# Designs tried in a protein design chat: VHH binders against p53848r504to814. Part 33

Target 1, 311 residues: p53848r504to814
Amino acid sequence: TYIMAIFNATPDSFSDGGEHFADIESQLNDIIKLCKDALYLHESVIIDVGGCSTRPNSIQASEEEEIRRSIPLIKAIRESTELPQDKVILSIDTYRSNVAKEAIKVGVDIINDISGGLFDSNMFAVIAENPEICYILSHTRGDISTMNRLAHYENFALGDSIQQEFVHNTDIQQLDDLKDKTVLIRNVGQEIGERYIKAIDNGVKRWQILIDPGLGFAKTWKQNLQIIRHIPILKNYSFTMNSNNSQVYVNLRNMPVLLGPSRKKFIGHITKDVDAKQRDFATGAVVASCIGFGSDMVRVHDVKNCSKSIK
Below, E stands for the ipSAE of ESMFold2; O stands for the ipSAE of ESMFold2 at other seeds; V2 stands for 0.75 times the mean of E and O plus 0.25 times the DockQ between their complexes.

## First folded at step 16 (VHH; framework vhh_7sr4_2)

Design w05 (at its last look DockQ between E and O 0.68; V2 from the best seeds 0.58)
Fold by ESMFold2, look of step 16:
Structure w05 (fold): chain B 311 residues (1-311), chain A 119 residues (1-119)
Amino acid sequence: as target 1 above (311 residues)
Amino acid sequence: EVKLVESGGGLVQPGGSLRLSCAASGFTFSSYAMGWYRQTPGKQRDLVADITSGGSTKYGDSVKGRFTISRDNTKNTVYLQMNSLKPEDTAVYYCAKIETREGYWIFYWGQGTQVTVSS
């Protein structure tokens, strides 16, 4: 399993027009430290740089400010002689196609887009023009300000498949119970698949894509737990879509999966006591569960402690 | 408009043979993969056989050695020769035009032809 370490280039208390400029050298030193800690236990590390918060209801930096925060840092990381460049993979956390384009120019490897192209319809074209770039296609609904109100998932009559092996390996008593208990993961899988079709139609290659069911994006805390438990279903998911004179079959089987449980709101609901010690332990246990259910990549804040859980 | 018209179905005894035909129109037939699928009531459609534009074939496990798919690009027709038929082969057989993408497929279906294998 790969570890993706979150690095937030966003100023804490001085968003957008803060009285301080980011100190690239200080940020680079933090990243070097983070990489050394991760590489002590892992053969490689992925650094996910974010210049604009994607938390629900967060204030969104302008595109220009996001570029100013993130692009010089990515360039500095890639040019550093203090990092083993063959072991450090760079990701940018952005939903903006122009930010992605600038990051690619300075040597990023991965575009991590929480919107799955939903927030910027030009994103897929940028990815398609750069076949060496990996793209994380994530599930959400609505936008940053509305997604928390869109967590109602209804069953619908689409031709999806649930393998009989998963009926026996899940907490499902019979097929009808399976349909009821898997409404969420099947909706997520289908909505990812619809974005996947659009990506492919725009020239993105299947081998460029990782999928992310989007923990905490248009999901309640109980739904996040369902998603983690049902990762095996998502990794084997396929479905059909019917139109007037044709049928489209989509196969998402064996697509690499990313999960990002770290510091999400639902961890507080699990523990009921969110002091740092209990939160760190609960986060580690959730990360271990993500790995146990088959996540190919986990996105975390506390690299040092979560690395021990992964190993 | 893509149009596929199946024919040649019917009632046959176990061990018998049938030849299905699918006449295609509304597209450049020689450029696309074609296939035969079958469906029993209450089940999804299953692959019987497909054939690429270049003539390469694939078969479902239950029909290997008994069924043969072929195409005639001069007549815009795809065929399914069905030998040694079994009661388990009873189904509606659908002709398909298949457009392949990376990880998804677009199927255009005919209306289907019934094949019934019984004494």
Scores: ipSAE 0.541, ipTM 0.794, lowest interface PAE 1.0, mean pLDDT 82
Fold by ESMFold2 at other seeds, look of step 16:
Structure w05 (fold): chain B 311 residues (1-311), chain A 119 residues (1-119)
Amino acid sequence: as target 1 above (311 residues)
Amino acid sequence: EVKLVESGGGLVQPGGSLRLSCAASGFTFSSYAMGWYRQTPGKQRDLVADITSGGSTKYGDSVKGRFTISRDNTKNTVYLQMNSLKPEDTAVYYCAKIETREGYWIFYWGQGTQVTVSS
């Protein structure tokens, strides 16, 4: 299982230009420390750099600000001689294709897109032009301001188009025992599959794609728990749908899966913690559950403590 | 604009034979996999047989040894020879063009031809 460490870039807030370069040096030092701590316990580490908040209802930085916050830092990380570059994998958390382009130029390895291409129609073309780049195709609904009002998964958005569903190694009949409990993960699978088709049609290769069901994006706290328990269903999911006088069969089986449970509000419901940092200790138990249900990558804030909890 | 026209269906006695044909147009026939599927009312379409562009064949378990799929790339036609027919073979038979992508497939269907096996 791979560990993806979250790093939120901290921009220089001084308007007179005072400490911009010093902020990058401080951020780089933090990343070097984080990497050394992670590499003490793991063979490699993934650093996920974010320059624009995508928390529900947050205000997004402009594209120019996102570039200013994230691209110089990524470049500094790749140029550092204090890091074993063959063991440090860089990801950028962005839904903007132009930010992804800039990150690729300075040596990022992964584009982590919470929108699965929904927010920027040029994203898939950027990924397709760069076949060595890994792309995380994540599930959400709506936009950042509306997504948590769209967490109603009682009916299928693709319902009329769906001809048949499969959970591989099980028949659809085995889903009958779990039908009320699996509506959510089946909905997520179908919507991911629709985005997957669009990615492939734009030239993205299957081996570039890692899927993420999007914990906390258009999901309630109970729904996040359901997703974690039902990762085996998602990892084995396929379906057929009608499209323009043709039928399409989509097979998501064996796609690598990312889960990001760290500091999400649903952990606070479990532990009654409202402080995101306090939730890091509880996150270790949730991360172990994600791994136990088959997640191939977990995204966490506190790598050192979560890694020790897993051990 | 893919066009697939099935023919050769009809009513036949148990133990009898039928040969289905599917005339294809609107695409480079030799470049694509083709297949025969069948559907009974209230059920999804099931694979009967398919044949790759290179000529490799695959059959559903219930028809192995009785049915043979073949293709003639000079006539843009795929065939299904059905021998030793049983009442359980009664269905609408559909010809399919199959496009393979990475992790998904596109099926283009004909209008279907009815096969009825009864005394």
Scores: ipSAE 0.549, ipTM 0.767, lowest interface PAE 0.9, mean pLDDT 83
ESMFold2 (binder alone), look of step 16: mean pLDDT 89; pTM 0.888

Design w06 (at its last read DockQ between E and O 0.64; V2 from the best seeds 0.61)
Fold by ESMFold2 at other seeds, look of step 21:
Structure w06 (fold): chain B 311 residues (1-311), chain A 119 residues (1-119)
Amino acid sequence: as target 1 above (311 residues)
Amino acid sequence: EVKLVESGGGLVQPGGSLRLSCAASGFTFSSYAMGWYRQTPGKQRDLVADITSGGSTKYGDSVKGRFTISRDNTKNTVYLQMNSLKPEDTAVYYCARVETREGYWIFYWGQGTQVTVSS
């Protein structure tokens, strides 16, 4: 399982509230220490740099400001002689195609797009033009300002004609019991599949794509728990969409999955805001659960403490 | 305006033979892959056989050696020759135009023809 470490290049990511582009040397030193600590325990580390908050209802930095915050930092990381460049994988957390273009020019490896291409219609073209780039296709609904109001998922029956392997491993009487319990993950899977079709139609290759069900994006904290438990369903998911005399079949089986369980509000609900040691332990337990259910990559805030819990 | 019309289904004894035909219209037939699929109630449609625009064929394991798919681009027709029929071959058989992408497929279906194999 890969560990993706979050690094926020925004003014509010530090206690001081300072300008991030003015602090480039300090940020680089923090990243060098983060990588050094992670590489003591792991063969490689992924650093996910964000220059614009994607937290629901957050105020969005301009594209120019996002570039100023994130691109010089990525360039500095790639140019550093203090890092083993073959062991440090760089991701940029952006939904803007122009930011992705600039990040690719300076050596990023992964574009982490919480919108799955919804927020910028040019994103898939950028990814398609760069076949060496990995793209994380994430699920959300609406936009940053509206997504919290869209966490209501419609109930529909189990028994999509395409889920044959699920039926073979499950008793028929248990299928009726599962229908209400799997509504969320099946709807997320279908919406990811619709966006996957758009990516493929725009020239993105299947092997470039990792999928992310988007914990905390258009989901309640209880829904986050359901998604984590149901990752095996998503990893083996396929479905059909019908139109008059035609049918589209989408196969998401065996696609790599990313989970980001380390959100402050989500962890707070699980622990009921108890002691810092309790919160650290709970975070590690949730991360271990994500790995146990089959996540190929986990996105975390505290690599050192989460690595201890995994071991 | 894709139109696929199957014919040739019916009742047959085990060990018997049937030939299914699918007349295609509303598209450039020679440019597309075609297939035969079958379905029993409550189950998904399963591949029986497909044939590329260039004539290359593929078969489901349960029908390999017994069924033959062919196409006639001058008649815009796909055929399924079904020999050594078994009761488990009983199903509705659908002709399809199939478009393959990376990890997703688009199917255009006919209305189907019933094949029943029983003593």
Scores: ipSAE 0.633, ipTM 0.831, lowest interface PAE 0.7, mean pLDDT 82
Fold by ESMFold2, look of step 19:
Structure w06 (fold): chain B 311 residues (1-311), chain A 119 residues (1-119)
Amino acid sequence: as target 1 above (311 residues)
Amino acid sequence: EVKLVESGGGLVQPGGSLRLSCAASGFTFSSYAMGWYRQTPGKQRDLVADITSGGSTKYGDSVKGRFTISRDNTKNTVYLQMNSLKPEDTAVYYCARVETREGYWIFYWGQGTQVTVSS
């Protein structure tokens, strides 16, 4: 399992403790320390840099401001002689294709897009033009201001277009017995599948894509727990749907999965912790469950404390 | 508009032979892979055989050595020669145009033709 360490290059993140913006030198020093601490415990580390808050209901920095906050930092990290560059993987947390394009120019390895291409129709073209870039295709609904009102998964968004569903490596009778309990993860799988088709049609390669069910994006705290429990279903999911007088079969089986449970508001509901830093102490148990259910990558704030759950 | 019309189904005794045909229209036939699939009630459609635009063939394990898929690009037709038929081959047989992508497939189906193998 890989560790993705969160680095917030924005001053306004309630889940991240409200860190203020710091100059590039200070941020680089923090990154160097984070990387050295992580590499003491792991063979490599992924640093996920965010220059624009994507928390539900937050106010987003402009594209220009996001570039100003994130791109010089990524460049500084890649140019540093104090880091073992072959062990440091860089990710940028952005849904904007122009930000992704600039990040690629300065040496990012991963584009972490919480919108799965929904917020910027040019994103897939940027990824397709850069076949060495890994893309995290994440699930949400609506936009950042509306997504919390769209967490109703009792009905399937694709409705009657879905003709058949398959969960490989499980008894189909037992799936039918649990069907009401799995509506959420199957909805997420279908919506990811639709976006996956769009990515492939735009030239993105399957081997570039990790999927992320999007904990905390258009999901209630109880739904986050259901998603974590049902990762085996998502990892073995396929379905057919009607499209343009044809039938389309989509197979999500064996796609790598990212989960980001750290500091999400739902951890506070489980542990009764009230602030994001206290939630870091609780994330170890949740991270262990994410790994136990099959997550290939976990996104965390506190790498040292969470590493015990992985090893 | 893609149109596929199967013919040649019917009742045949075990050990017998049957030839299915699929007439295609509404697309450039020679550019696409074609396939035969079969379905029994309550089950999913299973691959019987496919043939690429270049003529390469692939068969399901249960029919290898007994069935032969072929195509005639001048007649826009794909065929399935079925020899040594068994009762287990009883099914509705569907012709399909198949487009393969990375991790997803697009199927255009014919109406199907019934094949029944019984004494």
Scores: ipSAE 0.642, ipTM 0.831, lowest interface PAE 0.6, mean pLDDT 83
ESMFold2, look of step 16: ipSAE 0.615; ipTM 0.821
ESMFold2 (binder alone), look of step 16: mean pLDDT 88; pTM 0.884
ESMFold2 at other seeds, look of step 16: ipSAE 0.607; ipTM 0.813
ESMFold2, look of step 18: ipSAE 0.551; ipTM 0.774
ESMFold2 (binder alone), look of step 18: mean pLDDT 88; pTM 0.880
ESMFold2 at other seeds, look of step 18: ipSAE 0.632; ipTM 0.837
ESMFold2 (binder alone), look of step 19: mean pLDDT 88; pTM 0.879
ESMFold2 at other seeds, look of step 19: ipSAE 0.613; ipTM 0.805
ESMFold2, fold request of step 20: ipSAE 0.615, 0.629, 0.613; ipTM 0.814, 0.827, 0.823
ESMFold2 (binder alone), fold request of step 20: mean pLDDT 88, 88, 88; pTM 0.876, 0.885, 0.881
ESMFold2 at other seeds, fold request of step 20: ipSAE 0.599, 0.626, 0.624; ipTM 0.794, 0.827, 0.825
ESMFold2, look of step 20: ipSAE 0.597; ipTM 0.800
ESMFold2 (binder alone), look of step 20: mean pLDDT 88; pTM 0.877
ESMFold2 at other seeds, look of step 20: ipSAE 0.595; ipTM 0.805
ESMFold2, look of step 21: ipSAE 0.638; ipTM 0.811
ESMFold2 (binder alone), look of step 21: mean pLDDT 88; pTM 0.879
ESMFold2, look of step 22: ipSAE 0.586; ipTM 0.784
ESMFold2 (binder alone), look of step 22: mean pLDDT 88; pTM 0.881
ESMFold2 at other seeds, look of step 22: ipSAE 0.564; ipTM 0.782
ESMFold2, last read: ipSAE 0.568, 0.597, 0.580; ipTM 0.790, 0.796, 0.789
ESMFold2 (binder alone), last read: mean pLDDT 88, 88, 88; pTM 0.879, 0.884, 0.881
ESMFold2 at other seeds, last read: ipSAE 0.602, 0.604, 0.576; ipTM 0.805, 0.804, 0.792

## First folded at step 18 (VHH)

Design x01 (framework vhh_7sr4_2; at its last look DockQ between E and O 0.75; V2 from the best seeds 0.56)
Fold by ESMFold2, look of step 18:
Structure x01 (fold): chain B 311 residues (1-311), chain A 119 residues (1-119)
Amino acid sequence: as target 1 above (311 residues)
Amino acid sequence: EVKLVESGGGLVQPGGSLRLSCAASGFTFSSYAMGWYRQTPGKQRDLVADITSGGSTKYGDSVKGRFTISRDNTKNTVYLQMNSLKPEDTAVYYCARVETREGYWRFYWGQGTQVTVSS
């Protein structure tokens, strides 16, 4: 299982008075320490750099500001002589294709796009032109300002267009009493599948794609728990649908999966808003559960403590 | 608009032969893979045979050695020669234009032609 460490390159994460040079040097030192701690426990570490908040309802930094915050830092990480460059994997958390282009120029390995290409129609072309780049295709609905209002999954996302569904390690039709319990994960799979079709049609290769069901994006806290428990369904899911006078079969079987449970609001519901130390322990238990259900990558804030909980 | 019209189905005795034809229109036929699929009531459509734009063929296990797919790009037609027919071959046979991508497939279907193999 891979550990992806969150690094927020926004103004509220800088340590020194807003000076650009001082911010980069301080951030790089923090990243070097994080990487050394992680590499003591793991053969590699993934650092996910974000220059624009993607929290629901947050105000979005401009594209220019996102570039200013994130691209020089990525370049500094790649140029550092204090890091074993073959063991440090860089991800950028962005939904903007131009930010992704700039990050690729300075040596990023992964584009982590919470919108799954929905916010920027040029994203898939950027990924397709760079077949060595890994792309995280994530599920959300609407946009940053509207997604919290779109967590109703009782109606099929693709409606009457769905013809058949399969879970390859089980026959879901023979488990009819479970069908109503899995509406959420199946609808997430269908919406991911539709976006997957668009990625492939634009030239993205299947081997470039990891899927992310998007914990906390257009989901309630109870829905986040359902998704974690139902990762085995998503990893074995396929379906057929009617599309434009044709029938389409989409197969998500064995796609690598990312889950990002760390410090999400639903953990506060479980722990009843206890202090940060208790919440970090609960996060570790949730991360271990994500791995137990089959997540191939987990996105966390506290790499050291989460790594201990899964060992 | 993609249009596929099957013909040549019918009733035949076991051990007999039939030749199915599929006339295609509404697209550049020579650029696309074509296939034959069959369906019995209550079951999914199963691959019988497909043929690439370049002429490479693939067959379902139950029809290997008995069925032959071919295409004539000058007539925009794909054929299925069905020999040594068995009652188990009874089904509706569908012509398809098939687009295979990584992890997803697109099918454009004809209306189907019934093949019945009995006594």
Scores: ipSAE 0.533, ipTM 0.759, lowest interface PAE 0.9, mean pLDDT 82
Fold by ESMFold2 at other seeds, look of step 18:
Structure x01 (fold): chain B 311 residues (1-311), chain A 119 residues (1-119)
Amino acid sequence: as target 1 above (311 residues)
Amino acid sequence: EVKLVESGGGLVQPGGSLRLSCAASGFTFSSYAMGWYRQTPGKQRDLVADITSGGSTKYGDSVKGRFTISRDNTKNTVYLQMNSLKPEDTAVYYCARVETREGYWRFYWGQGTQVTVSS
């Protein structure tokens, strides 16, 4: 299982009544420390740099500001002589194709797109033009400002277009114990599958794609728990879609899966009324559960503590 | 707009022969694989025969040696010659344009033509 460490290249909080931006040198030093700590426990580390918050209802930085915050940092990481470059994998958390293009120029390895191409119609073209780049195709609904209101899932999330669904190549209708319990993860899979079709039609290769069900994006806290428990369903899911005189079959089986449970609101709900150290331990336990249910990559804030929970 | 129109179905005695035709329009016919599928009520559509753009053929086990798929790129038509027909060949036969992609595929279907094998 790969560990992806989150690094926010965003301004400091509003706690001091003004804006303060960490300089590149300070951020690079933080990343060097993070990488060295992670590499003490793991053979490699993935650093996910974000220059624009994607949390529900967050204020979105401009494209130019996102570039200013993230691209020089990525370049500095790649140019550092203090890091074993063959063991440090770089990801950029962006839904903007132009930011992705700039990140690729300076040596990023992964484009982590929470929108799965929904927010920028040019994203798939950028990925297709760069076959060495990995792309995380993630799930949300609506946009950053509306997604919290779109957490209602039905068996017909895509309308009448879904003809059949399979888990482990078995028709879900023949799996009475599963079909009513797995509505959420199957709807997420269907929506990911539609975006997968668009990616492939635009020239993205299947080997470039990791899928992410998008914990905390258009999901309630209880739904996040369901998704974690049902990762095996997603990893074994396929379905058919019908329209007019055409039928499309999509096979998501054995696609690599990313989960990002760290610091999500549902963990805060579970750990309410416990001290910060107990909350950090509970976060690690949730991360270990993600791995136990079959996540191929986990995205975390605190690599050191989460790694010890995995041990 | 992809359009596939089947013809040639009907009632045939066991041991008889029938030739199905599928007229295709709305796409560059010679560039695509074509196929014949069949469906009995309440069941999935099953492969009968498939022919690539290059002319390579594949057959379902139950029809191998008895059925022949062919194509005429000048007439935009795919054919299914059905010999030595058996009652189990009774089904609605569908012409299909077949597209295969990484991890997904797309079929475009005709309206179907009924073949009934009975004495």
Scores: ipSAE 0.455, ipTM 0.745, lowest interface PAE 1.2, mean pLDDT 83
ESMFold2 (binder alone), look of step 18: mean pLDDT 86; pTM 0.863

Design x02 (framework vhh_7sr4_2; at its last look DockQ between E and O 0.59; V2 from the best seeds 0.48)
Fold by ESMFold2, look of step 18:
Formats: sequence, structure tokens, C-alpha cells
Structure x02 (fold): chain B 311 residues (1-311), chain A 119 residues (1-119)
Amino acid sequence: as target 1 above (311 residues)
Amino acid sequence: EVKLVESGGGLVQPGGSLRLSCAASGFTFSSYAMGWYRQTPGKQRDLVADITSGGSTKYGDSVKGRFTISRDNTKNTVYLQMNSLKPEDTAVYYCARVETREGYWLFYWGQGTQVTVSS
């Protein structure tokens, strides 16, 4: 299982004195410490740099601001002689194709796109032009401001486009017996599959793609728990869709899966605690559950303490 | 518009033979792979045989040596010769044009023809 460490690029301050990007050295030092702590316990570490918040209802930084926050930092990390470059994998958390393009120029390895290409129609073309780049195709609905209103999945409008569904190693009858209990993960799988088709049609290769069911994006806290429990279904899921006299069969079997449960607000619901320390404890238990259900990558804030739970 | 019309199905005794035909229209037939699939109630459609645009063939394990797929690009037709038929070959047989992608497949189906192997 890979560990992906979250690094939120801190907002920069402005002044008339012309000092606008003075924080890079401090951020790099924080990254170096983070990497050393992670590499003490792991063979490699993935650092996920974010310059724009993607939490529901958050205010979105401009594209120019996102570039200013993230691209120089990625460049500094890749140019550092204090990091074992063969053990540090860089990801950028962005839904903007131009940000992804700039990050690729400075040595990023992974584009982590919470929108799965929904927010920027040029994203797949950028990934396709760069076959060495890994792309995380994530599930959400709507946009940042509307997604919380789109979390109704039960019997929600999926029968017309979907003709058959399969969970490999489960016969069709057994899937039908479970269908009311698995509506959520099947909806997520179908919507990921639709975006997967678009990615492949734009030239993205299957081996570039890692899928993320998008904990906390258009999901209630109870739904997040269902997703974690039902990862084996997603990892073995396939389905057909009809259009006129044509049919598309999509096979998501054995695709790598990322889950990001760390410090999400739904953990506070489970523990009834608002304290960050209490969330870190509960996060460790949830991370262990994610791994136990088959997550290939976990995205965490506290790498050192969560790494102890993983081992 | 892609159109595939199967014919040649029917009732046959065990050990008998049938030849299925699929007339294709609405596309450049010689440029595409074609296949035969079969379906029993409650099951997904299974590959019986396919044939590439260049004539290379592949068969499902249960029909190897008994069934032969062929194509005639001048008649825009794909055929399935079925010999030594068994009761387990009973199914609806579908002709398909198949486009293979990475991890997804695009099928254009005919309406199917019933094959029943029994007394």
C-alpha cells in the first residue's frame, strides 16, 4: 500500500515591497522533514501538493494564484539535493488542465483531479500528451458549491443507461440480491466508468489511471463509511450501457484505488470529537480499515502516526 | 448507421449442424473485427468466436474444433458454421461488430437468432 502525504501550500502574503514568494524555502524545509519522517518507515513517499482548496463550499483560488502557490514549490522539491529524488513521488491536487501542464513541466509525477475531468474539458488531453504521468480519476457530482446537494443515490436514475452490472467472482443473481444495499458504490462505479470512457477516448492509457471514489465529495458521512466497506465491489465492478444499437462494456476490475479518509469531517461524526488529536486517532483506525478492504493508496495528513497503524 | 441481421437459427438434433449468417451494413465492413456471441437466460453474452479484419480467428473453449467463423468482405457477411451441436449450445446467438479499447469495449449488436439443440 502507498502512502500519500497531504501538503497544503500555505497562502502567501502580499506587500508593496515586492516580497511575494519568500515562503518557498520554509515550505521546502517542511517537505524535507515530512519526507525524512516518512522514509524512515517506508521505501518511498508520495507528496500531494495543493494550491487551491477543493472542500465543499470553499472559495476557489484563481488559476494564476494556484500556479503561484504550487509550481515553484514543486520545482524546488525536484531541484533539492537534500531529498532522495528516486524515493519521492510528487502529486499535484488540481482540477485545472493549465495547472497540470505547468506542474508536468517542473517534474510532477501524478495529477490528482478530484473532478475526474468534469471541471476542465482539456484535462484528459494534457494527460494523454504525457504518458509518463499518473492520473487520479476521482468521483464527484456538480461543482464545489453544489456537490453537497447531489448526494442522493438511492434508486437514483441509473436503470435507464445501465443494462447489466457485474461484480466479478459474484454471479448475477447474488448481485441482484444485494443491489439495494450497494446502490451507492455501484452509482460511483458507473459514474467513474463514464469518465474513464472519456479519458480513454481522449488518448489516456489505462495504465495511467488510478481511481478514487471521492470520500466527502457529494457524499454524506454515512455514505463515506459505505464506500470504504464496499471497496471490494468497486475493484471488481463492470457494467454495460446502451445507446441506440450500440453497447459499451466497461471493466474497472483491478484498477488501483486511492482513499483519502484523513481528518475529514465525517470522522468527527463517528467519534463525536472536534479535537484534531481525537480525529488523528480515529483516522488511524479508518486508514487500517481502508487497507483491509483493499485500498492501494491512502491519503493522510499525519504520515508518521498513520504509518505505525499501517505496519 | 450500423445494422447487423442474423439468420440461420432454428431447431436441430444433437450432433447436427447449422450455419449462421450475419449481413452487415452502414459501415466499412472490411475494416472491422466481427464476432458471434451467445446468451442463455440470466447470463451475460459469451464469446463464441471472433474474426479480425485480417481474418485471424479466436474461439471460446467450449466450441473449439466444432465451430468455424468466416467472413466474406465482398458480401459484407460474417458466418458461423456450427457442427456437432450439443444441447449446451442452445442459446440466442448475436452477431457483433466489436471495437476494443483499453478496459472498455464498444459493441454493435444484431437482434439475435435462436438456436435450439434438442429432439
Scores: ipSAE 0.471, ipTM 0.742, lowest interface PAE 1.5, mean pLDDT 81
Fold by ESMFold2 at other seeds, look of step 18:
Structure x02 (fold): chain B 311 residues (1-311), chain A 119 residues (1-119)
Amino acid sequence: as target 1 above (311 residues)
Amino acid sequence: EVKLVESGGGLVQPGGSLRLSCAASGFTFSSYAMGWYRQTPGKQRDLVADITSGGSTKYGDSVKGRFTISRDNTKNTVYLQMNSLKPEDTAVYYCARVETREGYWLFYWGQGTQVTVSS
């Protein structure tokens, strides 16, 4: 299992006076410490740099500000002689294709796009033009301001979520009940698959793509728990779309999966304002559950305390 | 735009033979893989045979040695020769154009032709 450590490039709310190199130096020192903590138990670490909040209803930095916050830092990380460059994988958390382009120029390895290409129609073309770049295709609905109003999923979904490998000699009524209980993850899988088709049609290669069901993006806290429990279904997911005289079959089986449970609202519901030690324990238990259900990569804020659960 | 028209189905005795034809139009036939699939009521469509643009063939296990797929790129037609027919071969047979991508497939179907094997 890989650890992806979140690093939020700090917003500049002060009147600036040309201290950008000192600010970058402080951020780089924080990155060096973060890498040391992760590399104690892991052979590599992924650092996910974000210059624009993607939390539901958050205020979105302009494209220019996102570039200003994130691109110089990525460049500094890649140019540092104090980091083991072979062990540090860089990701940028952006849904903007122009930000992705700039990050690629300065040596990023991964584009982490919470919108799965929904927010910027040019994103897939950028990824396709850069075959060495890994792309995280994440599920959401609507946009940052509307997504939490779109958590009402249909009671029906395409695709086989329960195959012979999961059930054997089960009567028909038990199979129908399992289909009802898995409809959410199958809806998410279908929508991911529709974006996957568009990515492939734009020249993105299957081996470039990791999928992320998007915990906390157009989902309620109860839905987040269902998604975590049903990751095995997503990892074995396929579906068909039928129309008159044509059919599309999509197979997402064995694609790598990323989950980002850290600091999401549903952990607060589970802990219900208990003290900090109990909150830290509950967070670690959720991360361990993500790994236990088959997540290939886990995105966390607290690298030090979560590394034991990941290992 | 893509149009596939099957012909040659009908009623035959066990042990008999039929030859199915599929006339294709609306696309560059020689560039695409073609196939024959069959379906009985309540079941999914099963591969009978397919043929790549380069002429390589593949057969379903139950029809190997009895059925032969072929294509004529000058006539934009794919054929299925069915010999030693059994009652189990009774089905609607569909011609298909198949496109393969990385991890997803596009099928374009004809309307189907009925094959019935009974004494």
Scores: ipSAE 0.421, ipTM 0.730, lowest interface PAE 1.9, mean pLDDT 81
ESMFold2 (binder alone), look of step 18: mean pLDDT 87; pTM 0.867

